# VH-VL binders against Protein-tyrosine-phosphatase MKP1 (MKP1): the designs that were tried, part 2

Target 1, 143 residues: Protein-tyrosine-phosphatase MKP1 (MKP1), of Arabidopsis thaliana (Mouse-ear cress) (q9c5s1r149to291)
Amino acid sequence: ECSKVADHIYVGGDAVAKDKSILKNNGITHILNCVGFICPEYFKSDFCYRSLWLQDSPSEDITSILYDVFDYFEDVREQSGRIFVHCCQGVSRSTSLVIAYLMWREGQSFDDAFQYVKSARGIADPNMGFACQLLQCQKRVHA

## First folded at step 7 (VH-VL)

Design x1 (from w03 with heavy chain W103Y)
Fold by OpenDDE, look of step 9:
Structure x1 (fold): chain C 143 residues (1-143), chain A 121 residues (1-121), chain B 107 residues (1-107)
Amino acid sequence: as target 1 above (143 residues)
Amino acid sequence: EVQLVESGGGLVQPGRSLRLSCTASGFTFGDYAMDWVRQAPGKGLEWVAEIRSKAYGGTTYYAESVKGRFTISRDDSKSIVYLQMNSLRTEDTALYYCTRERYFQYYFDYWGKGTTVTVSS
Amino acid sequence: DIQMTQSPSSVSASVGDRVTITCRASQSIRSYLNWYQQKPGKAPKLLIYKASSLQSGVPSRFSGSGSGTDFTLTISSLQPEDFASYFCQQGYSTPWTFGGGTKVEME
């Protein structure tokens, strides 16, 4: 499922990533592929792509890429585009980045951002490592 | 101050190999993608290769003209990016620039002075 | 691959002139277009990124505009130090590609 989280942000898994019709029907213009080592950039002539090589592991450091990701999300917003953020299943990696973005841009707490994302994508479930990293980011920003 | 210093250029015959180095300073090297861009005498700019930071998987990308012959690599502990050039051709003759790129930023904000590679019989 | 067509290849101008350089992409690259200046014997220097964002330290007489396929670099009032070559570069997708360049020379 291609889950709309915000006006310009959609989240999903590989099944949606490889379906051009679903992407086009949702007005997607940009794609963030969180799993470049598994999923290719299927439709490079149709969408703007950026890829990450994130492992769905508690030891994977997502903090080091967050600001670059935020810039990409902001590029999309400024261009009046729509971004589809995907990993394999749209459960942990992709949702974690969107949660992080909402925390950063909207000043939301982790819990609020998580619930917001989960309301749009019921299966959203950042792994413990990602959740801890985002909570640490929250503490840093609000300290 | 950000500095990029290329080295390793020289005159070689076709078919030979050469390894370029670029030593970076003045920034956190490991946070950035590094690229090589070349410029043949009196010509325009041509992107050659990119290596992304470890955070982005350390993946590499190449122009079709050099794919299979050139290898880009990096040593973050030394703040150095390399370009191993094998099976050199006359058309590889150029000034080779090392450039800094931040992934998702899409531009090259700092350039070295370049190192000259001349491939001639 | 995305081809970047830059025009003109050369332009003669005088100090104080308004200079306009254009760059056209073979497909839409949205706003992912950058401009560089290169003086003889020197490395390229970033002027503008993301079509219209002025790089820090670059004089305000430089400006960029455009989106999609057509982009423009403008020098509002040419200064002696602006005689150089200029290149556009798309940052939409790999392989990264440059325009052919524009040489701004003294009339």
Scores: ipSAE 0.900, ipTM 0.952, lowest interface PAE 0.6, mean pLDDT 96
Fold by OpenDDE, fold request of step 11:
Structure x1 (fold): chain C 143 residues (1-143), chain A 121 residues (1-121), chain B 107 residues (1-107)
Amino acid sequence: as target 1 above (143 residues)
Amino acid sequence: EVQLVESGGGLVQPGRSLRLSCTASGFTFGDYAMDWVRQAPGKGLEWVAEIRSKAYGGTTYYAESVKGRFTISRDDSKSIVYLQMNSLRTEDTALYYCTRERYFQYYFDYWGKGTTVTVSS
Amino acid sequence: DIQMTQSPSSVSASVGDRVTITCRASQSIRSYLNWYQQKPGKAPKLLIYKASSLQSGVPSRFSGSGSGTDFTLTISSLQPEDFASYFCQQGYSTPWTFGGGTKVEME
């Protein structure tokens, strides 16, 4: 499922990522592929792509890429586009980045941002490592 | 202050190999993608290769003109990016710049002074 | 690959002149267009990124505009130190490609 989280943000898995009709029907213009080592950029002539190589592991460091990701989200917003953020299943990696963005962009706590994302995508479930990293980011930003 | 210093250029015959190095300083090297861009004498700029940071998988990308012949690599512990150039051709003659790339935005915000590679019979 | 067509290839101008350089992409690159300045015997220097964002330390007389396929670099009032070559570069997708360059020379 292509889950709308915010006006310009959609989240999902590979099943949606490789379905051009779903992407087009949702007005997607940009794609953030969190798993470039698994999923290719399927439709490079149709969408703007950026790829990450995130492992779904608690030891994976997402903090080092967050600001680049945020810039991409902001680019999409400023261009009045819509971004589809996907990993394999749209459960941990993709949702974690969207949660992080909401925390940063809207000043939301991790809990609030997580619940917000989960309300749109019920299967959202950041792994403990990602959650801990985002909580640490929260403390740093809101301290 | 960000600094990029290229080395390894020289005069070689076609078919030979050459290895360029770029030593970076003044920033956290491992956080950035690094690229090589070349400029033939009196010509424009041509992107050659990119290597992304470990955080982004350390993936490499090449211009079609150098695929299969050139290899970009990095040693983050030394803050060095390399360009191994094999099977050199006369058209590879150029000043080779090392550049720092801003990922996702994909612009080159810092450049070295370049190192000259001349391939001639 | 995305081809970048830059025009003009050269322009003669005087100090104080308004100089406009254009760059056209063979397909939409949205706003992922960057401008560089290169002085003789020197490495390129980033001027503008993401079509219109001025790089830190670059004089405000430089500006960039455009989106999609057509982009413009403008020097509002040419200064002596601005005589140089200028290049556009698309950052939309690999392989990264540059325009052919524009040489701004003294009239």
Scores: ipSAE 0.909, ipTM 0.955, lowest interface PAE 0.6, mean pLDDT 96
Fold by OpenDDE, fold request of step 11:
Structure x1 (fold): chain C 143 residues (1-143), chain A 121 residues (1-121), chain B 107 residues (1-107)
Amino acid sequence: as target 1 above (143 residues)
Amino acid sequence: EVQLVESGGGLVQPGRSLRLSCTASGFTFGDYAMDWVRQAPGKGLEWVAEIRSKAYGGTTYYAESVKGRFTISRDDSKSIVYLQMNSLRTEDTALYYCTRERYFQYYFDYWGKGTTVTVSS
Amino acid sequence: DIQMTQSPSSVSASVGDRVTITCRASQSIRSYLNWYQQKPGKAPKLLIYKASSLQSGVPSRFSGSGSGTDFTLTISSLQPEDFASYFCQQGYSTPWTFGGGTKVEME
């Protein structure tokens, strides 16, 4: 499923990433591929692509890439575009980045941002490492 | 202060090899993508190669004109990016710049002074 | 590959003049367009990124505009130190490509 999380943010897995019709029907203009080592940039002539090489592991550091990711989200918003953020299944990696963005952009707590994302994508489930990192980010921002 | 210092340029005959180095300082080298951009005498700028940081997969990208002949690599422990140039051609003659690249925006915010490569028979 | 076409190739101007340089992409690159200045015998210097964002330390007389395929670099009042070559570069997709350059010369 191509899950709409916010006005300009959609989340999903590889099944959607490789379906050009679904992406076009949802007005997608930009794509953030969280798993560049697994999924290619399928439609380079149709969408703006940015790729990450995130492992689905609690030890994977997502903090080092967050600000770049946030800038990309903001670029899409400012351009009145729509971004599709995907990993393999749209469960942990992609949702974690969207959660992080909402925490940063809207000043939401991890719990609030997580519930917001989960309300749109029921299978959202950041791994414990990602959740811990985001909670640490929350502490730093709100301290 | 960010600094990029290229070295390794010189005069070589066609078919020979040359390895360029760029030593970076003044920033956390391992967090950034690094690129080589060249400029033939009296000509414009041409992107040559990019290598991304470990966090971004350490992937490499090349201009079609150098694919199969040039190899970009990095040593984060030394803050150095390299360009191994094999099977050099006369059209590879240029000033080679090392540049720092910003992710997702993909602009080059810092440049070295360059090192000259001349390929001539 | 995305081709970048700059115009004009050269322009003669005087101090105080308004100078406009255009860059056109062969396809939409959204706002991922950057401008560089290069003085003779020097390395390029970033002026503008993301079409209109002024790089830190760059004088406010420089500005960038545009989106999609057509972009413009403007120097509102040319200064002596602005005589140089200017290049656009797309950051939309690899391979990264530059425009052919524009040389701003003294009239």
Scores: ipSAE 0.917, ipTM 0.958, lowest interface PAE 0.6, mean pLDDT 97
Fold by ESMFold2, fold request of step 11:
Structure x1 (fold): chain C 143 residues (1-143), chain A 121 residues (1-121), chain B 107 residues (1-107)
Amino acid sequence: as target 1 above (143 residues)
Amino acid sequence: EVQLVESGGGLVQPGRSLRLSCTASGFTFGDYAMDWVRQAPGKGLEWVAEIRSKAYGGTTYYAESVKGRFTISRDDSKSIVYLQMNSLRTEDTALYYCTRERYFQYYFDYWGKGTTVTVSS
Amino acid sequence: DIQMTQSPSSVSASVGDRVTITCRASQSIRSYLNWYQQKPGKAPKLLIYKASSLQSGVPSRFSGSGSGTDFTLTISSLQPEDFASYFCQQGYSTPWTFGGGTKVEME
């Protein structure tokens, strides 16, 4: 399922990432692929792709790439695009990045941003390490 | 201050190899993709190769003209990017620039002064 | 591969002139178009990124516009230090490709 979280942000898993019709029907212009080592760029001629190599592991450091991701989400918003953010299942990695963005952009606490994303995508469930990292860097991501 | 210093250029015969190095300073090297861009005498710019950081997969990309002959690599502990150039051709003659790439926008915000590679008999 | 076509290949102009350089992509690159200035004997310097955003320290007489396939770089009032070559470059997808360049020369 392709879950709309914000006007310019959609979240899902690999099943949506490889379905051109769903992506087109939601007006997707950009893809952020969190798992470039697993999922290819399925429709390179139709969408702008950017890829990350994130493991769904408590030991994976996501904080080093957050401001690059925030800048990219803002660029998509500024050009009136729509970005589809995905990992394998759309549960941990992709939702963690979107939660972090809402914390930064909207000034929300981790808990509030998480509940917001979870209300849009019920299976959202950042792993323990990602949740701890976002809680720890809450002041740092809120600019 | 950001600095990129290339070395390893020279005059070589066709079919030989060279290894270029680029030493970086003034920024957190491991956070950036690094590229090689070349410029033949009196000609325009040609992108050659890119290497991304581990956070972005450590992935390498090559221009078709050098694929299979050139290898880009990096040593983050030394802040060095390398270009191993094998099976050199006269068409590889150029000034080779080391560049820093901004992620996701993919522009080259800092350039070295370059190192000259001349391939001739 | 995304082909970048730049025109004109050269332009003769005088100090104070308005100069416009164009760049065309072989497919849509949205706004992922960058401009570089290269003075004789020197390395290129980033001028504009994302089609229209001025790099820090670049004079306001430089501006960029366009999206999709057609882009322009404009120098509103040419200064002596602006006589140089200018290159566009797409940042949409690998391989990264440059336009052929435009040399801005004194008349």
Scores: ipSAE 0.423, ipTM 0.812, lowest interface PAE 3.7, mean pLDDT 90
Fold by ESMFold2, look of step 9:
Structure x1 (fold): chain C 143 residues (1-143), chain A 121 residues (1-121), chain B 107 residues (1-107)
Amino acid sequence: as target 1 above (143 residues)
Amino acid sequence: EVQLVESGGGLVQPGRSLRLSCTASGFTFGDYAMDWVRQAPGKGLEWVAEIRSKAYGGTTYYAESVKGRFTISRDDSKSIVYLQMNSLRTEDTALYYCTRERYFQYYFDYWGKGTTVTVSS
Amino acid sequence: DIQMTQSPSSVSASVGDRVTITCRASQSIRSYLNWYQQKPGKAPKLLIYKASSLQSGVPSRFSGSGSGTDFTLTISSLQPEDFASYFCQQGYSTPWTFGGGTKVEME
């Protein structure tokens, strides 16, 4: 239920976010909570938390925060940490951010990054608005 | 050029209220968290309050010493951050700095010159 | 709350001296440690972020090191403009907390 997508990136839903044992057993050091208005920082004393307030809506602008998220993922990698990225179900918001990161870090197209994430987490399904935004960002996040 | 200009400080009696303002320019204000940090005369730095941008929940955080008495708020249309200080105590006497916070690393990269609050009878 | 213990509280030094300042966190803050310089009558200025990254425009004689709980700021060859107070600050979790400061004074 806690899906490893990259050496330092794990994805899941609120059920995993609430479970300290699963997080510790996967060596999680950092949490990116995509749904700060729904899910609290469950274990603030145990993990480094950073929160976003994203709605799972085609009209939600995800691109304005992408480089802050990329910097955070890189901070975690540089520290040899492991980040757990979650929303409610681990389907749209959290997977969209990880797809965007792989596009940026690995130079992958949206389609290739999406298939990579989906192979690690079969329920990954960014909403159409997020998918469109990431396709529009494809040129700008590569370089 | 990034600028932060604080105002609203002054001399007040204990138990009274005061409202500080910080006017920001030279950057996209709505994209940043803003903080208040204070420094009592001859003392070190004490973080007071933080307000995050809307994209990061607009959430507020407070030092325990001011919780329940101070309220941080922002008006993104005017590029202003406020600190409403109620039930002031003599130990709130300090120079109050407005600061800009870098997201996810949480360091304060720009500081105003501060506005002085003196609480005495 | 994460408590930041900074030492020494003051140090007397001469131009050209190597000065080291220590900051200890009450729990691991990984690399989320920042350093500030404050000259008399001025606002603090960011010097180093993420333990060891030098802010733009800061001279290379300043360096930072450490991770986890123990961090140091080093001034390799003290200059006249470096007589100031220095503060560490953790960016790991709220409440954001500062060390008590270190005043570097002319001997």
Scores: ipSAE 0.441, ipTM 0.816, lowest interface PAE 3.4, mean pLDDT 90

